# VHH binders against UPF0159 protein Ta1429, part 3

Target 1, 206 residues: UPF0159 protein Ta1429, of Thermoplasma acidophilum (q9hib2r271to476)
Amino acid sequence: EKVRLIKYSNEREEMQKVLALLMYPFAEDASGIISRIKAMELSEASAILERIRDLRKNRRMKVGRPFEAVNYVFEVTTNYGAFRDLQRHRFLSIVRKPLTVSYGFDVPPIIAKMPDLSEEYAEAMKDAERVYRIIKERYGAWIAQYAVPFAYRYPVVFTTNLAEATYFIELRSTPQAHFDLRDIAIRMYNEIKSVHPSLAGIIKFV

## First folded at step 4 (VHH; framework vhh_3k1k_2)

Design s32 (from k1 with E102S G103R)
Fold by ESMFold2-Fast, scan of step 4:
Structure s32 (fold): chain B 206 residues (1-206), chain A 122 residues (1-122)
Amino acid sequence: as target 1 above (206 residues)
Amino acid sequence: QVQLVESGGALVQPGGSLRLSCAASGFTFSSYAMRWYRQAPGKEREWVAGITGSGGLTSYEDSVKGRFTISRDDARNTVYLQMNSLKPEDTAVYYCAADYYSRSGLYPSDYWGQGTQVTVSS
């Protein structure tokens, strides 16, 4: 399972946007807020976000609507079963590529813990690849794709926002989560943190 | 750092025996299938034998079945190839390889050793 952050906006601008939305309902006019936020240092904005983080006592307390304004585009490469589970979260998905054997496959967790069964499972997958190659050579890729088992990985592009990403990451990074989704959640968190270290601070329960 | 180090290669007479060893480090040895490959002069590298991580299943290329035996000692992070009834056509550089999923030579290996030379001649 591979997660790549392929589109995001400048962190300072996203932080200014979130802070403006947070302050707006309490302002007598918009002019003062705009001036204050425009002049705000990144460190000062980070301190405010850290304080907001502190107000959340558990995963059930949502981060709030202003954080829905921060958007991310991810490419996620995982097996079909994990894709179905991911789609239950509010991510908009776009398929980038047809089915193929080029991205490898995942072994179910119970089988992966048993090296001999894992070996037999891998042999079965490689037999499916052989069938795929024969069909592709004789009948083309459009027919060959039907020989690709659900265990094989597919790259899909998803769009999400920081509030939904926070909910997903905090829910799916727990020990009780399915391994595939837990790995995706942790990788997604690390990708966000690498480009938006201050905004990633709102993701508290990882 | 992942390391596979082969040893035991030698010059032997036809009909002789030889045991190759491959010492592994830098990864969880017991989780990996181990394989032996060989490359004869002027030929492509070919798979010889494989053993699963548990040691429960072995596989061999048809030309070596009954003559070669692959085994492993997980306590010592070592895989072995016992070669009996050696023939001149067994002359090759022998390579140790590790693969997380498969003992079979039909699939790419994750890690490779440097090789050890086996020569069968009078």
Scores: ipSAE 0.000, ipTM 0.108, lowest interface PAE 16.7, mean pLDDT 79

Design s35 (from k1 with Y100R)
Fold by ESMFold2-Fast, scan of step 4:
Structure s35 (fold): chain B 206 residues (1-206), chain A 122 residues (1-122)
Amino acid sequence: as target 1 above (206 residues)
Amino acid sequence: QVQLVESGGALVQPGGSLRLSCAASGFTFSSYAMRWYRQAPGKEREWVAGITGSGGLTSYEDSVKGRFTISRDDARNTVYLQMNSLKPEDTAVYYCAADRYEGSGLYPSDYWGQGTQVTVSS
């Protein structure tokens, strides 16, 4: 699977945390706020988050710091070129593996539009895979990775918070963004929304 | 199969009115929040209005408050956008979307319609 959400917390608890942090500057003490937030119905909390979504008029208006408290652990299986762009965002890598041929490869969009070039590209990748397997058998995976073209996919596990995820998704989901990153951004959005539909509402410009 | 089919888009003069409809099928409509978005030429897609499945709560972008009204008919699996006092700035393709706002649900993905063109000009 290209993008998997492998760790997240209960949405109601995460919403309570975000709302408490949003209200904290305006209260005498945190315990009173927390008690009020815990009594809040999910639909009421969702409506408040929707109103916060309304206040952002464009993607350059940042979500607030309270949303940094919501964390997700993702596994993304993508080519090395796309991974290099991903790691420029403030995602914390947990697990990195040597490059491999076990997860297939991506054909660049310009080549994919040309059937003859697409076929030749695929054959070149298969040739590189043959060389990879010979080197791996004799010298191990860490040396064999140098034979792996950047087109091949490999899995990376990283963590992100909701504020950084919002920034990444809104930046990379535009029609003008590089295809691989756009696809990853949209899949990350859908994964977050599937478990945190109310909190995902903060990700407005998709 | 999931379908969202918008209708009602037209050419109108400034100050005119239109009602957009979005007919939904293939998912549990009442458990989804329904939203309207719009995209004008050369601009990013903008959220316009939303209505929750639970509680029937509504919310609007500031520029349309008082002029647009979102409503839903769960018996007919349809969401509506009543647009009054239309301005040239409202010219855009309007999209219907379904979001799982009340928990994880059976369908994890957003659903989008094909869009309907609204043009406000003389």
Scores: ipSAE 0.000, ipTM 0.090, lowest interface PAE 21.7, mean pLDDT 78

Design s36 (from a12 with Y100V)
Fold by ESMFold2-Fast, scan of step 4:
Structure s36 (fold): chain B 206 residues (1-206), chain A 122 residues (1-122)
Amino acid sequence: as target 1 above (206 residues)
Amino acid sequence: QVQLVESGGALVQPGGSLRLSCAASGRTFSEYAMRWYRQAPGKEREWVAGITGSGGLTSYEDSVKGRFTISRDDARNTVYLQMNSLKPEDTAVYYCAADVYEGSGLYPSDYWGQGTQVTVSS
């Protein structure tokens, strides 16, 4: 599975937005918040986020709603079964190609450890590819997609926010999580951390 | 009705650069989702990069991220793949693909070019 972050905003501006929303319940008006946030050093803002991280004692303690204001667009190339699980985490699909056989397929780990079953699984996939090719030539890709087994990978673009990403990553990065989702969660974490190292700090239990 | 014609493939040394072009026929090019794929001998066709029509979003396969850049020039009905820091493992036939709405617009059609050969060797 491939995971890539294809759209995100400037970290300093996103941090200022989150801090303003965090301060809002304690302020008398928005203008005072804006002035305070604009005067804040980047290091001071990062220290506040680290303090918020420290206040979360376990993953059951939710990241607050202000972190929903930080948005990300991801492209994930994974099998359809794993994608269906991603949809349960309030990820919204923006762009989807028809299901296809061009990106390969995933063999479930238990099957991959059994040579005879692995070979039979691969042969079933090759048979499905032949059927897909015939249908695509006669009826086009959008009809042919119905011949694609759920084991095949395809790219999906979806949007999420930092609060939902934190929930997903912390839940699905555990050793007990389904392997496909665990790999996706860890890769999403690394992508967020690469562009937003301070904000990624809120994702504590990875 | 839509034709895609790739160009720019060549022999280059490792570390070199190439820009591939894909010229599309058709009236609504700015709405097409355009993609680049590659296929090396004995390997499955691999997605390389994509660019959306209306969103202007770009995406890349991990092995090319940071080295390749996809872009489009809607006035010239062309999509480009700028390839930098080329490696021998980038050797492949590169294909351009488009998702095009035809007729009623209910179903996008998937169009492919003929491919252009890129060889990276000394």
Scores: ipSAE 0.000, ipTM 0.084, lowest interface PAE 20.8, mean pLDDT 79

Design s37 (from k1 with L106I)
Fold by ESMFold2-Fast, scan of step 4:
Formats: C-alpha cells, structure tokens, sequence
Structure s37 (fold): chain B 206 residues (1-206), chain A 122 residues (1-122)
C-alpha cells in the first residue's frame, strides 16, 4: 500500500473546530461561538465549507489558517528521490527508517515502456541488493543504507494538516509534478476524502 | 505542433443553453486531462470544470454544479462543455486547457486555447 492514512479525528468535531476558528475574529467571545457550533447541524456546517470552496477561484488562493487545525498522520512507502521532494513541504516527519531493499523499487515509466532497458534496470537493482546484503551483514543497516539506490522504496510516517495537504495535493497532482509525487498526492486526496468527505471539498484543484 | 481550438461561444439570453467544443491536435489526447477555465472582465481566470484522461472522472466549480456538464470524445480528440440555465454572471471568455495526465517525462507542459466569448444578456 503506497499511501495509508493512520490517524485522523472525527469529521464533525474537526468541522466544528474549523468553524469556531473561522468565526473567532468576528465574535464577541469564544464561549458563545462554542455553544453555537455544538448546536449546529452537519448539513449547516457542510454548507459553510461549500461556500469557502466556492470562494477559491484558482490554486494561488490559499485556504485559511483555521484549516491548519485539522491534522492527519500518513504512512507513505516511496523511493528516496520522491521522499526528498516530499520533505521540501512543511510535513513533520515522526519516524524514518534506514533505507532498505525490502519494499521493492520503482521503475520510471519511460524505462518501464522499453523492455530491454527495463531488464537492464532490474539487473542493476539486483546487483545493488547483493552489495547491500553484504554491507548490512558486516556493518549493520545504518551503514548499508548508503548502498541503496534512490529507486528503492521504504516507509516514512509524517504528520500534516488540511491546509498543507491542500497545498501539496493541488501542486503535486498537476502534470508538472514528478510522477511519483503525483501518485502520492492523488492517493492522499482519496484517503482524506474517504474519512472527511465534507472537509476534502476544500481540495478543489485536483 | 500542439493546437487547442475552442468554438461555440455566442450571445444567449438568461436561461439559455450553449455547448462549447475544444478540438485538440498534436498530442496523444487520451493521455491528457482536459479542463475549462473562464475569465470575466476585471476578474481573475477561474477553473470551471475538469475531466481526467483515463478515468473520465469529472469535477466542477460549485457555482456551475448541476448546470454545466463536461465530457470528452477521445475518437474525435474533442472535449465539450454543455452549459444549461445560463446566468448573466456566466459571461466570460472560456478557455480550454490540456494537462498531461500521465507524466512520463520531465515536467510536461500545459497547453491553452485562445478562448471563446460567451455573453449572457437580453
């Protein structure tokens, strides 16, 4: 599984939190907001989010800071090259393992479409695995990781929020995005949408 | 040579209908996501509708949901926007855009048409 959503909160509670933060600058006090939000029907909350979606006319119009309060924990299994690009975003990594050969490798699509080149690529990967195993046996996994080609996958766990996820997904689901990150972005979108269908509506330009 | 040519823009009365077409050439059409954007005078260009290359999945800006339908004919290399229940606020230049859905190389380029004018007034 390339992308897995590990942790998220109840959608109704997350929607109430976002709405409270959106209303706070315009309210007399926080307690009045909390009381009104708790009494709000899900359909009413969803209608407000739909209006916010409608106000974003292009990708450059960012979602507001209240959406930073909605948090997700993802596990992504991807190659090191894609991981380096992923880390340029504001995602906070929780846990990273040493690079390994245990999760397979990604063949770039252009290479995968050429049978002879694809076979040579696979043989080069097998050769790297042999070197990796020798070094790991003698010197351990943290030293052996330096023999692992960037094509090999490994799992990383990171946290993000809905505002950063929106930015990442809209940016990296476009044709200009590297193909590995586009796949990750689309899978992250589908994972969020499966648990938070109303909140996922703000991720507009997918 | 890549070309996107829009057609179908016209003057219509409120409540009317129009079908916009975008004819594509010079690339593998079925591999590209197709999108419609519009720009009204004094406003930023806004996304209207999209359709994916291989999945045929559609998406719409909220103000046009239920009124507009995007579709494609890969055999004819054409994407369409069926616009129903037109309102004065739909008045804009409508642009077709092609985005490479399967990025197989380094940094595929976006392609844009020249636009077609839609005016909704009495």
Amino acid sequence: as target 1 above (206 residues)
Amino acid sequence: QVQLVESGGALVQPGGSLRLSCAASGFTFSSYAMRWYRQAPGKEREWVAGITGSGGLTSYEDSVKGRFTISRDDARNTVYLQMNSLKPEDTAVYYCAADYYEGSGIYPSDYWGQGTQVTVSS
Scores: ipSAE 0.000, ipTM 0.140, lowest interface PAE 17.7, mean pLDDT 78

Design s39 (from k1 with L106F)
Fold by ESMFold2-Fast, scan of step 4:
Structure s39 (fold): chain B 206 residues (1-206), chain A 122 residues (1-122)
Amino acid sequence: as target 1 above (206 residues)
Amino acid sequence: QVQLVESGGALVQPGGSLRLSCAASGFTFSSYAMRWYRQAPGKEREWVAGITGSGGLTSYEDSVKGRFTISRDDARNTVYLQMNSLKPEDTAVYYCAADYYEGSGFYPSDYWGQGTQVTVSS
């Protein structure tokens, strides 16, 4: 699986936390806000989030800092090039592994459209795997990783928050985005929506 | 609970020598590449030296090649930086860092120490 949501919290509790933080600037004390929010019906909470969604006119209007309090842990299996672009989005890496040939590779779309080039690309990957295995046998996996082409996939575990996820998904789901990142963004959106359907509503421009 | 604790920083005269140590805890030390960085006042942090988790392979910035030697003791979870022929331009706070990816000039280091001050002055 290309994108897996590994860890998330209960949606009702996350919604209450976000709403409490949204109310904080307008209230006398934080404890009073929390008590009021905990008593709020789920339908009322969902209506407030929908109104916030409606107030965002475009991708440049960021979701507020309260949405940084909702955290997700993802495992993404992608090629090194796509992973480098993911690192630009303030995702915190929790676990890293050496680059490897065990998870397959991606053929760039422009090459995939040309049968002769696609076959040459696949043969170059097989050659790289041979070199990788020789180096791994002699010097171990950590040195062998330098022989792994950027096309090869490997899993990375990272954490993000709902505000960063919204920014990433809205930016990378556009037609101008690189195909690999667009695919990852849409899959991340669907994973969040599957566990947090109300909170996922804040991700407007998918 | 990950910790990197640097020690050995001191005031030293030009041409002198100094050995820095970095004691690591809370992760599988032998699986991580260890690196030294430095930061002089008003400058960005720069990479100085690295040593692989598989042992034996070292790398250095050109300005320190032949003068600095990085080494590790996996039994003690410690990485060292032996600094010889020190110059005033080596004055900086020295940080150790741990990276799970050996070639990871591309990524932020996984773990950082708090630094140790080295001053080279007459």
Scores: ipSAE 0.000, ipTM 0.088, lowest interface PAE 19.7, mean pLDDT 78

Design s4 (from k1 with A33N)
Fold by ESMFold2-Fast, scan of step 4:
Structure s4 (fold): chain B 206 residues (1-206), chain A 122 residues (1-122)
Amino acid sequence: as target 1 above (206 residues)
Amino acid sequence: QVQLVESGGALVQPGGSLRLSCAASGFTFSSYNMRWYRQAPGKEREWVAGITGSGGLTSYEDSVKGRFTISRDDARNTVYLQMNSLKPEDTAVYYCAADYYEGSGLYPSDYWGQGTQVTVSS
């Protein structure tokens, strides 16, 4: 699976947390906020989030810091270049496996458009894979990873929050975005939406 | 020569349905993500629905979820938007857009159609 959501919290509790943080600067009494939030129906909370969604007119209008409190842990299987781009979006990499040839590789678009280069590229990958297997058998995976070209995919576990996910998904799902990141962005959106349908509504421009 | 041609826009009653089509030519259709956007008078253009190359993933704006369905026919180089349970709020010019898969930023590749008018009114 290219993108897998492996850890998230209960949506009702996350919504209550976001709403409490949104209300806090305008409240006279913290006890009042706590009581209001605990008594709030899921439908009422969802309606408030829909109102917040409606107020955002474009991607540059940020969702606000309260949404940073909603956290997700993802596993993404992608090439080294795409992973480095994910790190630019303040995705904290937790762990990764050694670089490997087991998950395939990506052909750069400019090379993919040229049949002769595409074939030569694939042959080079096959040669590297053979060398990788020999080294792995003799010296293990951590030594063999140095033979893996940057084009090969590998799984990485990272964490992000709903505000950063919104920024990433809206930026990288746009037509002008890098191909690999656009695919990842749309998959991340669908994963978030599947577990947090109300909160996913804040991600507007996909 | 790249072209996107939308069709299917019409005047419909609230609760009605309509199917929009976008015919693409001049590029390798299956390599492109396809999207539908709409723009109502006095409002900014908003994203409505998207489908990735070869139909792998679909996504929708919340206000149309459960009512609209995006699909594609790569053999015919066409993307569709099936719109059901139409509301007056859906009144807008609908635009088809195509973007290319690209890794390096070498190819500015956003292509837009000219739009098709959908009016939901009694």
Scores: ipSAE 0.000, ipTM 0.103, lowest interface PAE 20.1, mean pLDDT 78

Design s40 (from a12 with Y107W)
Fold by ESMFold2-Fast, scan of step 4:
Structure s40 (fold): chain B 206 residues (1-206), chain A 122 residues (1-122)
Amino acid sequence: as target 1 above (206 residues)
Amino acid sequence: QVQLVESGGALVQPGGSLRLSCAASGRTFSEYAMRWYRQAPGKEREWVAGITGSGGLTSYEDSVKGRFTISRDDARNTVYLQMNSLKPEDTAVYYCAADYYEGSGLWPSDYWGQGTQVTVSS
């Protein structure tokens, strides 16, 4: 549910890389591309990216492969079900902590709307947390993780690229998306936009 | 509803310093990224600096690197732009911006402040 941007690269350098890759198929001599791109003003580079954005007519038209070269490392704290869906979007998990009860849990929306079921669900979580604490005290966190229900949130570090992030954000920010994924998508968009305002412009259908 | 209110703009001599403030009301913004932009008369709006909501990562436009510092005080719902070694080229109206997700909306809302005038001249 919570998204933290851990690692990103300088926007000007990332834009230069994307532009070089976009120009490469049309260059007769690629040896001069890097020098030409380095001489380009940031405003000129941003204008080119805006024109590329305008060429996409809908979210089903993918951004080009050059945008796969822009990489991000995120820490995402969410429940097990949401992590399974993130893996379907080609987010590579590189490290995780043991499953834990320290970050709270998510109640499925249908259960949250029914007071009796919501209360029973919360009591089941309290019981699981009690078992978790006993096992953790005796055997440590790595063994205790097996007592953690799938509803509990825990942090995982993922890597992704701008093309995949664009696809995920545009798909999962819609009203039909599962709430947890919509929240993650919007937070990811905001994190990217705060460090890469020009490159974030390629994320068009939010 | 989220409101952003900016303050701190003034007339200052070249080489001087100013700190701009952007106060958010109507919602706690501690988990949301914040940005500063500027616009000089007859020019397009330019991104100046950004700060992430939870990571504390910052980013800057090349012309302000080493001179400007963006920071936040989540307890006061405020983001700051500390501007040092000011140049005449920094003269502009400065805007604070944020995207917020209220949970009930389908998309994040892009909120902008009213702007605060910074003038650098002798």
Scores: ipSAE 0.013, ipTM 0.453, lowest interface PAE 8.3, mean pLDDT 79

Design s41 (from k1 with Y107F)
Fold by ESMFold2-Fast, scan of step 4:
Structure s41 (fold): chain B 206 residues (1-206), chain A 122 residues (1-122)
Amino acid sequence: as target 1 above (206 residues)
Amino acid sequence: QVQLVESGGALVQPGGSLRLSCAASGFTFSSYAMRWYRQAPGKEREWVAGITGSGGLTSYEDSVKGRFTISRDDARNTVYLQMNSLKPEDTAVYYCAADYYEGSGLFPSDYWGQGTQVTVSS
């Protein structure tokens, strides 16, 4: 699967954590915040998040630091070119595998539209797989990865927080973004929304 | 209404093992971080171990790391502390606590049990 959310925390507890951090600078002591948030209904917490969403007029207005406290672990399976661009964001890579030919490859859209070029491209990829196997048998997988074309897919696991995820999703879900990153951004948004429907509301410009 | 009931405290010899249990009622157990604290006579109450509600992350005080294991069973609304290689210095009343805010000590614990006595001596 292209994008999989593999670790997240309970939404109610994450919302309470964000709200406590948002309220903390304005309180004389922590006990008052605890009492207020414990008494708060889910609908009230959601209303506060909706108000914060409404105050953001464009994607250049970052969400506040309290949203950095909400963490997600994703596995993304994509080609090396897209992964290289993904790495430009501040995601913490936990685990990655050597480049490999085991997960298939992507044909660039311009080439896919030309049947003769598409066929030649697929043949070149099969030739690269043969070279990869020869190098792997002789020198191992870590050296063989250098023979893997950018078109081949491989999985990477990374951690992000809700503030960074909001920045990435809003930036990369635009029509102007490259298709691979746009697709990843939209899938990440849908994964977050499926487990944290209230918190996902802070991701406004998607 | 809200209750945390500890059990499993006993007299045990050095090097022995004990498993403490804390049964929770009156709140949504799965939504709370659970912690163990201990207090020896004449000393301040100290944090021992913690486990987050939904994250499944655990943390331990350095003096018990590698010897104690915290775990939870959300289906039974119970948190456990497995104590191995017990030392006389582990002698204390052990308290179960439920924490509204997960993570490092921004807020004091919300709910406390009555405690269970652990005594390690020959």
Scores: ipSAE 0.000, ipTM 0.081, lowest interface PAE 21.5, mean pLDDT 78

Design s45 (from k1 with D99E)
Fold by ESMFold2-Fast, scan of step 4:
Structure s45 (fold): chain B 206 residues (1-206), chain A 122 residues (1-122)
Amino acid sequence: as target 1 above (206 residues)
Amino acid sequence: QVQLVESGGALVQPGGSLRLSCAASGFTFSSYAMRWYRQAPGKEREWVAGITGSGGLTSYEDSVKGRFTISRDDARNTVYLQMNSLKPEDTAVYYCAAEYYEGSGLYPSDYWGQGTQVTVSS
């Protein structure tokens, strides 16, 4: 799968944490906030999050710092060209394997429209695989990675918080964004929404 | 239900020949590139040969070039691997794999068969 959510926490616990951080600056007593949040019904918590969503009028109005407390670990399998753009975002703990030929490759859209050229492209990629194997046998995977064309896919693991995920998803899900990054952004949104339907509501401009 | 069923594996003498078959069902065969892989005990599964969905392009691992020939019969949903001049180092379980290629990219083996054992020994 292109995007896989590897690690996330219980939604109710994450909502309680966010709400406590939102209320903390306005309270004299931290224990009172904790008690209030623990007793809060899901409907009340969701209403507060919906109000916060409504206050954001455009993508430039960033979500608040409390949303940085919600963390997700993703694995994204994408070509090296797309990865170069992905790494420009302020994600934490970005870790990749050496470039490899094990996950297939993407054909550039202009080439994909021409069946004959697309098949020639695929044959050239398979030739690169042979070179990769020779270098890997002699010098190992870390040196062999430099023989891997940018078209080949490989897995990247990164950690993001909900605030940064919101920024990335809203920026890269636009029709004007690079197709590969747009696809990744939409899939990340759907993964977050599937496990945290209430918190996903803060991601407004998708 | 998707199935890939390999057959034709046997014990053969060095220098002998063998033809493997892989019968496919449950998907649109002509839309898939077909590949043969092999795995010897204690080793990684390695790619051996490939044929595009159109049948127009074939590719082979260097150690089998000139000895192995891959072909397909889309009317029978079957891919074949003709193995000539067999060597002891060709001993392995041979797997058939279907990889989706639509012009927009190649995806690693979407479907795998159970494998068929080829043993080359005196």
Scores: ipSAE 0.013, ipTM 0.311, lowest interface PAE 8.9, mean pLDDT 82

Design s47 (from k1 with Y101F)
Fold by ESMFold2-Fast, scan of step 4:
Structure s47 (fold): chain B 206 residues (1-206), chain A 122 residues (1-122)
Amino acid sequence: as target 1 above (206 residues)
Amino acid sequence: QVQLVESGGALVQPGGSLRLSCAASGFTFSSYAMRWYRQAPGKEREWVAGITGSGGLTSYEDSVKGRFTISRDDARNTVYLQMNSLKPEDTAVYYCAADYFEGSGLYPSDYWGQGTQVTVSS
């Protein structure tokens, strides 16, 4: 897959954690919060999160810091340019691999619409693959990576939290966003929603 | 959920023509590059042709250039392979494949069909 959710925690436990942090500024003591959260059913917690979602009127109203406590580990396979943009969103890379030609390459949409440029682009990529193969055969993958054009894809493992994921998804799922980032954002949303359907509700503007 | 269904495979005589179709469902077809591969008995699966999501770039394996044409109909979620001047060497199971990113037909695809048999008798 292009986007794969590697690690996440139990939704009920994450919801209890978020609610505890949301209640903390208004509580008189910690024991009262613990007692209430232990007694709370999943459906009750979901209803509270839905009310919080309803109070966000636009994407400029950021989700609160309590949602930073919900963490995800993703693997994303994308080109180097898109990866540089992901780094701007406080995504923390965990493991590195050398750049490679094994995962294909991306043709920018503007170039793809122009037959002459599309053909030249494809030819340039084939030439780069030949150079990469020669260098890899003689000197290995770590040296060969320097011959890989930025258009080629590679897998990156990174971590993020629900607040940052919400910001990224809402910003990058718009039609104006770079095509690669838009698809990554939508796929991340679907992955979060599949494991945390209640918490995913806070991601309102997709 | 995601499905690619090939059709059009048949027995034809050398010099004949055939059109293969691949109907896609379960994903945003217009955002994916589409490819055709083939596999003859005892051989590795070979890339044949590719078309980007925008339709702006088509590419072909050297042995089929000038004889095969790939095209797509995004309104019908279908990709086609028009095969002309068929040779016995074209006998193979033909597979449809989809890739989220536009690009090389030399590397693994995201989604695959089950294949359709094309036989060119000598």
Scores: ipSAE 0.000, ipTM 0.106, lowest interface PAE 17.6, mean pLDDT 78

Design s48 (from k1 with E102D G103S)
Fold by ESMFold2-Fast, scan of step 4:
Structure s48 (fold): chain B 206 residues (1-206), chain A 122 residues (1-122)
Amino acid sequence: as target 1 above (206 residues)
Amino acid sequence: QVQLVESGGALVQPGGSLRLSCAASGFTFSSYAMRWYRQAPGKEREWVAGITGSGGLTSYEDSVKGRFTISRDDARNTVYLQMNSLKPEDTAVYYCAADYYDSSGLYPSDYWGQGTQVTVSS
């Protein structure tokens, strides 16, 4: 529920588009490319993508610009720190809601390990929720957002493409990555794989 | 398939009480903020009450504050609106709405019911 894929296109059509772009620099006749791509079986297209996957030896070798043509819209519910890091990956934010208390909050790991402090932290958050409710009732969500502590999660809707998603997932799914981003990266991978199992194969280092 | 089904609308006398129910299906109910809106003939749809998906925090439009109570039962995927001390100006079609984000109606809700008619008249 932390990561939700909200818009994507038909996989066969996206694969055909990627293959046409891969063939374009070598083509003299656009009609020839179109005819070849339309006649191509899904299994043949998948085999070509698997060969491209096999040519990538590490995360530094990018998947190439044709994969930028495959687009996804994601909703991610995350805390402020994780949101800042998502912005570093050139994800284009489409829209965000005002900050809210509806998605819970994250207890910093050091505080979570101390039961007494964790309990006091949670009580402070519940007090902030009461203040938020009062302000929201009188002045609406956009004003009430200023009462929301940074610990609270908020949803962000952004668009990305398969090339950027591959880079992000492979970089942030490693054990050394910040724990919030690692979880997001793995969930994004699973969402892409569920709708585009063949295209998801290009995401090699997960 | 996502569905919100309202029930409980009726004709009541001024000063009377009524409880509206909204049964939800096809989505993770506990993750959504639930709201009640109403629309009288010739008027815009207006927000009436809301309850968050976490903590069950409630909010109300000023004209219904103290008279209406919103509540939810996550085990039954149902949100309720208890309406007391009803006035003729409360006459409207009442709509249940689900909003993944708690936006106080600032943005369009994700899911809407078909509405239930409440008429307050002597």
Scores: ipSAE 0.000, ipTM 0.097, lowest interface PAE 18.7, mean pLDDT 78

